# Ledger of designs, part 47: VH-VL binders against Cytochrome c oxidase assembly factor 8 (COA8)

Target 1, 167 residues: Cytochrome c oxidase assembly factor 8 (COA8), of Homo sapiens (Human) (q96il0)
Amino acid sequence: APERGAERRDTAPSGVSRFCPPRKSCHDWIGPPDKYSNLRPVHFYIPENESPLEQKLRKLRQETQEWNQQFWANQNLTFSKEKEEFIHSRLKTKGLGLRTESGQKATLNAEEMADFYKEFLSKNFQKHMYYNRDWYKRNFAITFFMGKVALERIWNKLKQKQKKRSN

## First folded at step 20 (VH-VL)

Design ok2 (from oh8 with light chain I99V)
Fold by ESMFold2, look of step 21:
Structure ok2 (fold): chain C 167 residues (1-167), chain A 124 residues (1-124), chain B 112 residues (1-112)
Amino acid sequence: as target 1 above (167 residues)
Amino acid sequence: EVQLVQSGAEVKKPGESLKISCKGSGYRFSEYWLGWVRQMPGKGLEWMGDIYPDDSETTYSEKFKVQVTISADKSISTAYLQWSSLKASDTAMYYCARQGWHYDESGPWGFDYWGQGTLVTVSS
Amino acid sequence: DIVMTQTPLSLSVTPGQPASISCRSSQSLLHSDEKTYLHWYLQKPGQSPQLLIYKVSNRFSGVPDRFSGSGSGTDFTLKISRVEAEDVGVYYCSQTEHVPYTFGQGTKVEIK
């Protein structure tokens, strides 16, 4: 399932800023919504004692986040651009101007806009289908490496406990 | 960066209880043994015991196991040293210290980072 | 318990001169993994102890290369090639081979 579909988009929070996580944080940090994708980026914690396997997992998560951010940023831009083009085309077909006499941007009613939404979904169906497939593939890989990291941490705990029991 | 920050100095009377704290930051707190070390005025260092915060397993020096309780709350990255009834002989500086380790076994297994110390003064 | 014995207990050093501190354990600190769990700490006046050398000879991060450690089994040595004013304090050897972990008595190093 697309990340966008689960979340409400009625009002965006404050835009992107020069925010950064606390310097002494030992946890991943969730930043404000990106201006273009409207997704909250994760700022990944790099532990002092990071194993190669932990590093591979972190990089996979970072790459997946970047991929997801880019997809939705591009899709949001395409949606906005095609929406405006649709409105302009329908207004011209009806013999109406692009702006009202008051200077406000002309728009279409909800029934007329429904045609746009149907057309947009149909046009982009294949693209969103491949996005969903890739999203599931990436999340399965992440889950697999999370399991490997969990086993590694159990092993490290057992080694420490064994060492405490002096001969 | 790794830091251990201890609670402030205490002035107490014999028979009173006390719980001092050590808060770790900049590392995965629950994955390292955290020890307590006593330094009596003008004296050397004495290991009291330690705790593994992930499961709260504790180890005590025989000298101290009746005298103090070591505990931790990993949800707030904090360890504690506690007396139920202080004695004048408990007057000392108390340090917490992290027992270092590394995934590739190149780490120290010694105390690589120390708190600033908590001075406990017990006097009638 | 493993007893750690330091000599000397006090040392006055002219600035720029070398210093050497001995530490002896009451039994071997060699572990079954073939590593020796002997460490050196410095406690500067009014400060917490700080790790200098771990597992006999490894310098901890940020420790100047004028500090070196050596030894094996039960006999260990910390050397300072050129003592500086910031090196004053009490030096402790310590073992983490067997619980309870133990420290030497300390060696107070002063500039004369």
Scores: ipSAE 0.656, ipTM 0.868, lowest interface PAE 1.0, mean pLDDT 87
Fold by OpenDDE, fold request of step 22:
Structure ok2 (fold): chain C 167 residues (1-167), chain A 124 residues (1-124), chain B 112 residues (1-112)
Amino acid sequence: as target 1 above (167 residues)
Amino acid sequence: EVQLVQSGAEVKKPGESLKISCKGSGYRFSEYWLGWVRQMPGKGLEWMGDIYPDDSETTYSEKFKVQVTISADKSISTAYLQWSSLKASDTAMYYCARQGWHYDESGPWGFDYWGQGTLVTVSS
Amino acid sequence: DIVMTQTPLSLSVTPGQPASISCRSSQSLLHSDEKTYLHWYLQKPGQSPQLLIYKVSNRFSGVPDRFSGSGSGTDFTLKISRVEAEDVGVYYCSQTEHVPYTFGQGTKVEIK
């Protein structure tokens, strides 16, 4: 029985943006767009006195960012690959080479490319629906924890002030 | 790393106004009480007052309440100590100090981080 | 105002020997949360004060194990198990239970 070669799923290399925020900064930083996902990564500040709730929020934000980066990196790679395959296939069917007589990369017309986009969107419709669902779930959770952290900070402020006033 | 950096030494005459600064870094400046402590030459430490930068709530020692104004600009993580009219008796080292707070601990700590001090000399 | 009284005001210690500083408050520093808001600071010559111990017995980060604090209510003690040359300076007790916050007179520790 021929060993089915495990298709190495070309996972987009996690190009960790070499952007390093200033070490003395006490706020989140936005890096340049990632070369694969085209999303700007956020470098989250870690306070010296981070509460468990703040830590949980930070982790959720980080996990959501990583999830989003991976999704779009893979989606963009898939799109680029399928687009190139489509162009090659159509040119071949037309009896055209990959290069024009002038040496330029042969391109398809706007109508043919519209067919590609329609087909690509149709093929990936379910994937995008799941992405959107999960995106809303994650962002709702983040927003909820942001509210909790805000309340915790208010409570801590009040507690400190109350102690000071009681004396 | 948590740091408090104060403005440089000041030499003034009696009757002049003065505003010295303390810039916090490495922590959430708005969420910690920042105090001012006076140390006269060869003397002990005296708490003057403090400020909560988030809402600028200020507390003074009765001894200093009329003598100084404490303020803060949370946008630049800076607290201030100001005199409207200096006296020779205001000659001292002035320290800013953060009142520590930890989530795992009940109640505030003491002053866990201190500035390098600002020497104010008031002479005729 | 709470008066903080330190004894002695000056202490000369031989390196390697123990040292003890007492601090007495005019009022109890025990809060309703069952915590006692007494702290110890060291001011080395030409430097800013540094937190040594907070809430009677807790060593601040980076403070050597040779420093220990004890006490309750109105009577507190700072102990140095083995005094080193780097321990030279003025030690202050302080309270943050009542406003205004107050400091002791300071205890000058010198090496013999």
Scores: ipSAE 0.795, ipTM 0.923, lowest interface PAE 0.6, mean pLDDT 92
Fold by ESMFold2, look of step 20:
Structure ok2 (fold): chain C 167 residues (1-167), chain A 124 residues (1-124), chain B 112 residues (1-112)
Amino acid sequence: as target 1 above (167 residues)
Amino acid sequence: EVQLVQSGAEVKKPGESLKISCKGSGYRFSEYWLGWVRQMPGKGLEWMGDIYPDDSETTYSEKFKVQVTISADKSISTAYLQWSSLKASDTAMYYCARQGWHYDESGPWGFDYWGQGTLVTVSS
Amino acid sequence: DIVMTQTPLSLSVTPGQPASISCRSSQSLLHSDEKTYLHWYLQKPGQSPQLLIYKVSNRFSGVPDRFSGSGSGTDFTLKISRVEAEDVGVYYCSQTEHVPYTFGQGTKVEIK
């Protein structure tokens, strides 16, 4: 998940031009990065003539996006929260304030912060392993349905051409 | 919302070339046959031919087969009707129309959506 | 080529009265899938044609139920149960069973 636009707000329908898919779009649309997950949501196109198989694929992609957004939003929040708690705890142990005299947020040096990163990585290792497993399972399912939809569209094309040739 | 928007009216002289366009939106453009229909002033409708934009397969009415060329560019959802050498008898309104279909075979297989028409006037 | 013949070619109707338009094809429009590919269009004055009825009797989306179609084989009928002012225009039957696709000559419907 890229860290671009981490503080950008989500778009609002009809109130902000450029951030809503055009009403005549026949393509999926990639929106701005979500503020919490830093992931760019896909706004899925619903065709006029959507088959049940196409609908199942679209819903599976939507569900996977929601799952992925939820995971990274929670992980980013947990990372930031635990990082600040670690810094505050270490500063208190050293008898230092949370802010410098200039008003800046007090920080720890690179050696001190390395302890946090090491602890966070080890604590979350299995959670990320299960995330990767589930990500691959979801991705394989999506790929399978994309193949089914591709075959269905070829069949529909052939049916149309056969009907035109039926004389 | 399915929409077909055609290029604007044209005034031409005999012997000139012309290419008019039809842009589709609100549906998967490449998956529908798109037809061209002529209406001469005060007359009825005549099917000229059509194109399947995915692979550019065309079908022509024999009356129009050597008189016009039908083409499409699916990357911009646009179909074209063109003449290499216009005649005064080409003066007419030209419509594009989508041939409807549905995945469950309940669809019309007729022209369910039409463009607004392009008036072509050929005179000296 | 399939010739589509409409009768009458012109029709003048008092508002609220029924109207009936006949269409005859020079050969059967029945396809091997047991469906018949005959359609009806309305072209209102100054407008593009619009689909009313497809495959003999199916009303297209947004078409009022005062429009109905019937027929089989080579003989087809469009009926308007109560003609309204907005129904004025030229009605065309059309077939998409055989290439080239063809239209009837049109029936002009006017209000008296």
Scores: ipSAE 0.667, ipTM 0.877, lowest interface PAE 0.9, mean pLDDT 87
Fold by OpenDDE, look of step 20:
Formats: sequence, C-alpha cells, structure tokens
Structure ok2 (fold): chain C 167 residues (1-167), chain A 124 residues (1-124), chain B 112 residues (1-112)
Amino acid sequence: as target 1 above (167 residues)
Amino acid sequence: EVQLVQSGAEVKKPGESLKISCKGSGYRFSEYWLGWVRQMPGKGLEWMGDIYPDDSETTYSEKFKVQVTISADKSISTAYLQWSSLKASDTAMYYCARQGWHYDESGPWGFDYWGQGTLVTVSS
Amino acid sequence: DIVMTQTPLSLSVTPGQPASISCRSSQSLLHSDEKTYLHWYLQKPGQSPQLLIYKVSNRFSGVPDRFSGSGSGTDFTLKISRVEAEDVGVYYCSQTEHVPYTFGQGTKVEIK
C-alpha cells in the first residue's frame, strides 16, 4: 500500500515579526509589512505603571492585530493559489504552455483575469462579510476601552493635581 | 527602566544666564510631577519647585520663586531649570527628581527616581 | 514651612549592629485620605539621593528588608536591623504633605 505522502499543509508560520523596537521607547512602533498578510504589525508599548484597564486595552489590540494578521495571511495564500490554478487551467484550455517561447511564465490578459477576480470575490463574499462584521465588533470594543482608559487618565491627573493643591 | 538624565556640569560667572535640562525616559513623562532639588556644597536637600509636564503647571518654593524658572517640553520628555542672572550663592548640585505615584494609590511616593545631578559653579 | 528635625545628625555604627534615626515634623503629616506623606532617602557618598521608604513604612523597590520605617502624626523612625558597609551615607526624612516640600537636616551614618 503506497504511503500517501502527507501533504505538509504549509501552515503559514506565525512569523513573529523579528522587529524589536528600541528598549527605551515609550511609544507604539509600527513594523514593516508582514510577508504573508502585507499588514504592518504594531508593537505596543507597556508602561511601567500600567492600569488593569490599560492592560486590557493593550491585550484587546494585540488579539485583534493577530486575528487580522492570520485572516489576511490565509486569504492571500488562498488567493495566490486559486489565481495560479485559474491561470493554469485557462492556458491548458487554450492549448498554450505554461511558458512563453521566451521562457517567461505565461500570463492571461486583463480581461481573462477580470473573470477570475469576479469569481473569487463572489466565492469569498460571505467570508468577507463575516470578517467585516467581526472587524467592526472588535474595533468598537477597542474604541470603548480607549474611552475608558482616557477617562481613567483624566481622573488620575485630577487626583494628583487635587492632592498638590490641597497642600 | 525609568531614567532621568541631566545636562553636564556648568561653570559660569555672576550675572550670566543658565538653563539646565533633565530628560526623562522609560515612563510616561507627561503624567508625573518632576521636581528640582538643590544641594549646596556640604549641605542638605532643598526642594525648589516642580512641574507637571502635560500642562506645564508649576509650583515653586517661595525661596526660589523669583530666582528660577521651571519649564518642560513634553514632546522631548525634557524639563528645564533656568536662571536669568546667576549669583555666587547659586553654586550647588541640582537634581531633578520624579514624584512617583501608582494607579491604585491616592497619593505620591515622594521622589522615586533621581537624575545624576548637575553641578553648577558660579565664580568671579 | 514644615520643619523636619532629625536626630541624631551623625551616627557611627559597628557593622552588624542595628541603627535608628528619628524624624520629627513641626506639623502633622496625616492627610485627609488617611495617608501620611513622610519619606526616607539615602544619599550614598558621591551619588544622587535614592528613595528607601515612602509613606512612613513602605519599602521602595529593591530596598533590603533590613530597612523599616514607622511612626505617626509628627514622630517617625527609620530602623536598620543590621547595618552593612553599603548603608554608609546621609539619610534624609522628607514630607510631601505641605508645599513647600521639605527635608530633614540629614543624618550621616558611618561605620566604626
């Protein structure tokens, strides 16, 4: 019985962007675009006196970022794969080789590729709709916690100043 | 790590102006009171005043109110102590110090981090 | 201004022996929030002051357990259970209850 070679599903390595911000930075840093998702990762600053609300906001932002990175990495991989399969199938149907006479990769014209894009968008419409819904839900939660943290910071400032003035 | 780095030692003549600096790092500079403390040669510590960098609210000791100006630039996390006209009696070590606080507490911890000090020598 | 009075002004201690420094304020340092805003600093020779104890009895981060603070109202004490060579310097009490903030005269601790 021939051992069916387990197709190593190229799980997109969770490429932790090796970008390390300077240790002395008190700001969030934006890294270069990720090679799979094409999204720029943000490295979030952790303050020395981080409140529970600030920590919760930071974690929520991090989780949302990771969710976005994974979604787009997978989507881009699927898109690239299906695009290549489409090109190959169309070339074969036309009786054309995968390579031109000059040895270059054979490509389809813009009109033929328009059909692929239309089909791909139609096929993935529901997936994108769910993504958008979840994106709005996550960003709403983030915005809500941003507001809470902003209020907490104002309150902390007022407390410190009140103490100073009462002296 | 929280650090306060002050400008280098200064040698000046009486009547000259001087501005020394204190740069904060490793913390949210705008959210902590930053004080200046004088130490005359062989003497104790004297609080001069402080600033809240977010809105530049300042408080002075009455002894120093007309002698010095405290300011801050939060964009570069730097506080300043300035004299318009130095006196020989201004010869001292000057420290910047952060007034620490914690979100769970109602008040400050005193001065939790200090700069390395700036020696100012005023001689004719 | 609140006057902070330290006693003694100089202390010579044998290594391994305990030390005690008293600080008295001219007014109560108890705030309306029921906290007492008295702090202790150590200035080692040739160094900047460092925070040891805040709000009477709380050790700052990295401060050894041999240091302890106590007191209430106007009378405060810093104790060192076993003095080490690294404890040499000038100790200051300070108040941040009233502006202007004030320091004690300092207590010089030396090793015999």
Scores: ipSAE 0.766, ipTM 0.903, lowest interface PAE 0.6, mean pLDDT 92

Design ok2 (from oh8 with light chain I99V)
Fold by ESMFold2, fold request of step 22:
Structure ok2 (fold): chain C 167 residues (1-167), chain A 124 residues (1-124), chain B 112 residues (1-112)
Amino acid sequence: as target 1 above (167 residues)
Amino acid sequence: EVQLVQSGAEVKKPGESLKISCKGSGYRFSEYWLGWVRQMPGKGLEWMGDIYPDDSETTYSEKFKVQVTISADKSISTAYLQWSSLKASDTAMYYCARQGWHYDESGPWGFDYWGQGTLVTVSS
Amino acid sequence: DIVMTQTPLSLSVTPGQPASISCRSSQSLLHSDEKTYLHWYLQKPGQSPQLLIYKVSNRFSGVPDRFSGSGSGTDFTLKISRVEAEDVGVYYCSQTEHVPYTFGQGTKVEIK
């Protein structure tokens, strides 16, 4: 089934980006979420009769997927690490331990955690701006090559029909 | 791997209708002509016609044009050969076959992959 | 319609010996792109046909190099340099130059 294309997805820090197959039908499939990035990888189908242009599009999509998974794997680890460090620091300044008396991880309330989210977003602002720029650049290129592949496939269809009917 | 899988053998009586199928996998089904070839018992091969599944354009051998209907459903990668009223003379093996091509024009334009065949027996 | 005529219609070959099958078309199979759309198929006993040679002389994937094709215009030949037991079956030439596509009558190749 078709899903919305990558160019239509918001990749802001609070969201998870999703990439879809090209508009043309293919037998790509979506794997389970990656442990670190929490993104589902696309496993690309390589047709028997793949043109150089189709191959370039496929490789560009594969490279973009890897780039995106690397970014979010890194951001998820950084977010988790800094979140725990923030909680640990604030609990220590209150004179509290890392665990409650019941053995559960001690936490901060929503108002206390708001300071962390504000600080994290502020600190990572430029990194996410560069990510967004590169995301749009990559998805524009992918869309452009999808158009070129679509035209190539129309041409191949017309050539087959002409060969059949011209004689 | 390119594969064409046909529906199972059929035993029918004259005057009955029949629709047999051919399901393609391992390639972009809608982008290749798919032909039907008849082989009567103990005889050679006869091309019946074909279809381009993307737009359902069909071509028929004049011999078979009135006798059968070729159709396809590209959403399930399946082509069909259909009789509205079978005759005893329709007893034969029926193959589907893909007409091969390649983007660099090195392809065969002949039938590079064939289904396993569907035996149709029409008897009183 | 292009009539495809094969000779011989039957052929008994001693294992390891060469075999040759002729195919003639009633019209030239040369297309305007300077390619000739003449193909050879083998139908082994109880099996579907399989493509051996396409466009006169090109071996299809997985076909042993003991099979070769030649010819031009209206006169074509399939050669098997050393016939093996697995090569038994019926060989067909065919054309895809003009609709309707047509096949030769077949040449049955047996080992004896």
Scores: ipSAE 0.667, ipTM 0.878, lowest interface PAE 0.9, mean pLDDT 86
Fold by ESMFold2, fold request of step 22:
Structure ok2 (fold): chain C 167 residues (1-167), chain A 124 residues (1-124), chain B 112 residues (1-112)
Amino acid sequence: as target 1 above (167 residues)
Amino acid sequence: EVQLVQSGAEVKKPGESLKISCKGSGYRFSEYWLGWVRQMPGKGLEWMGDIYPDDSETTYSEKFKVQVTISADKSISTAYLQWSSLKASDTAMYYCARQGWHYDESGPWGFDYWGQGTLVTVSS
Amino acid sequence: DIVMTQTPLSLSVTPGQPASISCRSSQSLLHSDEKTYLHWYLQKPGQSPQLLIYKVSNRFSGVPDRFSGSGSGTDFTLKISRVEAEDVGVYYCSQTEHVPYTFGQGTKVEIK
């Protein structure tokens, strides 16, 4: 699984019930790919017995998902616009039309498109560097609170067991 | 919504085995003790024992400890009550019930949610 | 084992009148945390039991204000200030202080 984006895996993880609607779901579940970001959102379950630490973790995960979805939605839009502009400009420089003789959208060959990809990466390097730094910060915070929640749940389990055995 | 759904009614002969189930939903199933309560026809309630699904730790009433086995599969949020050899005296309604708690210790520690019951009839 | 004894075992009440059920435990239900693990349940005809009152006097979610619990140590009381038709059923007291958990014999409440 790649480190970029929480849900950028080739196969989205399963964790949903087919018969639990979002409003009445009894656990977290994965939705369909977002139209703009192409990421599958997680829909978070809120249990009745949610502690302040569990709430903090859930909110951090929700905020990170929204931030990540916004970033990739914006990047996909920018990529698409700049790609079309690059193709249009190169076709015009060659004296070629925007459409083939069959009416389909004209394109550039793989070598020509490699120039676009290189230019796009160079232009957006700082933005992706910032995204990487923020991604690591967010994931570290989430992992930290996952650890605290795990310890809290162990503590709650031990308290229940002690109460049961106090005779 | 917390819900406990039990398996359907059973009609059995003495000496047969039986395993009934209780599926929990709407809460973190593995983090709550889940108990079994017997109600004989026309009688009151009897606690049989319980299980903590996270680690399968069980507690039994002395009366029932050799008569039944309590188990759970937390991966499917389901607890079980089973007999290896039923007796006519096992004819009763059997309930599963969740032992409630709250992270701030204000919770009931009593049975806050119950299944609909499973009627077990054992007759020759 | 802690024996839970309810009185009366049966009760007929005129609609709108109060009802009172007593429960006595054979041992104190006071835990070292100063909480008392005595609970009340109602089993309506043809239904599963449902929690009414937990830890002596705390009403469970959705339980009407006409239900109240009191008591300490070994003696406990459930009161219904104005009995309604929907309150018909068998009432049980129960303890979760000591394993094995135990229930009273039940008090059948009917409308006359």
Scores: ipSAE 0.647, ipTM 0.866, lowest interface PAE 0.9, mean pLDDT 86
Fold by OpenDDE, fold request of step 22:
Structure ok2 (fold): chain C 167 residues (1-167), chain A 124 residues (1-124), chain B 112 residues (1-112)
Amino acid sequence: as target 1 above (167 residues)
Amino acid sequence: EVQLVQSGAEVKKPGESLKISCKGSGYRFSEYWLGWVRQMPGKGLEWMGDIYPDDSETTYSEKFKVQVTISADKSISTAYLQWSSLKASDTAMYYCARQGWHYDESGPWGFDYWGQGTLVTVSS
Amino acid sequence: DIVMTQTPLSLSVTPGQPASISCRSSQSLLHSDEKTYLHWYLQKPGQSPQLLIYKVSNRFSGVPDRFSGSGSGTDFTLKISRVEAEDVGVYYCSQTEHVPYTFGQGTKVEIK
């Protein structure tokens, strides 16, 4: 039995955006949209006096961002591939070439494309459900840590002021 | 890198107003006390006061409370020291200095970063 | 105001020899948090002050290990184990325990 060649799933290359924020910036920066995911990466600022809680939040945000980038990069690639295959298959079934007589790329009508979208969504429904679930979990965690960091900052401010006033 | 950059040297006449600046960079400007320290020619260091940029809470030395106004604009990470009316006795080097702190500690580390100083000369 | 008294006010040291500067505060610098808010600065000629030691004995980042601080309550000492040419300047003790923050008179360290 011939070994079914493992179809090398073309994983989208992790295109690290070459966007470098200004070195002296004390803020998070938003980069240009990634070419694969179409998501804008955030370059997170690392403060000089980063608390362990702040660090944890930052890492969680970074991890979540990377997770999102990878998911959407792969999803977009899959979508594009399947869309092209669908178009090709439908045109072939119609006895039409990939190009019109005018040399333009042959296209399907809106109704036919609607069928593709429906099929694609149906096929990927579980994947999207898991993504959404995990997205909510991650964002909930981030929000929770954001709250903790906010409280920590308030506490640190109050602590410093109290020290100053006690004298 | 944490940096404090002060405005340039000033030459003024008695009675003139003056506002000098200190711009912080490389750190969360709003979360650190920023102090002003005077050094008269050939003399020691004198703390004038400080400001917490986040809410502009200001503390003055009694010696300087009426003489100067300390302010900050956190949007541009800049603190100011202002005189309404300069005196010849205000001739000095003025330093801004960040009061350092650590999240694990309750108190400041003293002045951990200093500006390059602004020389103010008041002469008739 | 807390008065910070440094001794000596001037010190001439041969390179490689140790140096010691004393600082006395008029009041205790021990806070209720059990920390002592005494600091040491060096102002090199023509430069801004720089932090050497914070809270009695902690070296600030980039400060050579030849610098050490000690003391408690009202009596503090800065030691330089081996004075180098780059150590020339005016040393100040300072307190941030009580407002207003105050500095010592300064100790001028020169090389012989």
Scores: ipSAE 0.793, ipTM 0.921, lowest interface PAE 0.6, mean pLDDT 92
Fold by OpenDDE, look of step 21:
Structure ok2 (fold): chain C 167 residues (1-167), chain A 124 residues (1-124), chain B 112 residues (1-112)
Amino acid sequence: as target 1 above (167 residues)
Amino acid sequence: EVQLVQSGAEVKKPGESLKISCKGSGYRFSEYWLGWVRQMPGKGLEWMGDIYPDDSETTYSEKFKVQVTISADKSISTAYLQWSSLKASDTAMYYCARQGWHYDESGPWGFDYWGQGTLVTVSS
Amino acid sequence: DIVMTQTPLSLSVTPGQPASISCRSSQSLLHSDEKTYLHWYLQKPGQSPQLLIYKVSNRFSGVPDRFSGSGSGTDFTLKISRVEAEDVGVYYCSQTEHVPYTFGQGTKVEIK
């Protein structure tokens, strides 16, 4: 019985953005677009006096970013593969080669590609619905913690000022 | 790394105006009190005042309240000490210093980081 | 203003021997939060002051274990268990309990 070669699911490499901000920076940095996800990574600043709440917010933002990067990297890879397979299949059905007489990559017309996009969107509809739901949940949580951190910062400011005024 | 970098030494005449600077880096500049401390030649340390850069709230020692103006520009993480009219008695080393604090604590724990100092010489 | 009084004003110490500096405040430095806002600084020759001890007994980051602070209310002590050549300079106590913030006169520590 021939060993069915395990199709190595080409998982998009978890592209740790090699973008390193300047060491003396005290703000978040936005890197160049990732080659797989096309999303711009954010390098989050870690303050010297980071509170547990600030740390929790930072970690939640980082986890959400990584989740988004992985989702779109995989989605873009899947889209590219399925698109290529669709084009090859349709060209073969038409009796056309993969290259034109001029040596250019053979392409399908806009109408034929519209069928691909419709099918792809239909096939991935549930996946996108789950993504959107989780995206809202994560962003809601982030926003909530941003509010808490903002309140904490206000409170810390007030404490410092109150100490100074009470004397 | 937290750093405070002050402007260079100044030589001035009596009656001249002067503004010296202190640039903070490596921390959230707007969220820490930044103080100015005078040290006259061969003397001890004197707190002049401080500023909270976020809202520019300023506190002065009564001794210095009329003599100097403390200001800050949080956009460039820089604090300033200014004289409108220098006197010979203003000859001193001037330090900027950050008042350190911790989120678990209710108040600052003194000056945890200092600038290198700015020597101001006022001579006729 | 709170007056900070240091004793002695000068100290000559043999390397490896202990040193002790006293600081007395004219008023209590105990705050309502039960913390005492007394600090110790060292100014080495030709350098800026550096924080050694904050809130009576807490060593600042990078400060050697040979430095210790103690005291309560109005009476405070800085101790150096074994004085080293690098410990030469002027030591200041300071209070941040009351505005204006004030410093002691300084204690000059020299090596014999």
Scores: ipSAE 0.770, ipTM 0.907, lowest interface PAE 0.6, mean pLDDT 92

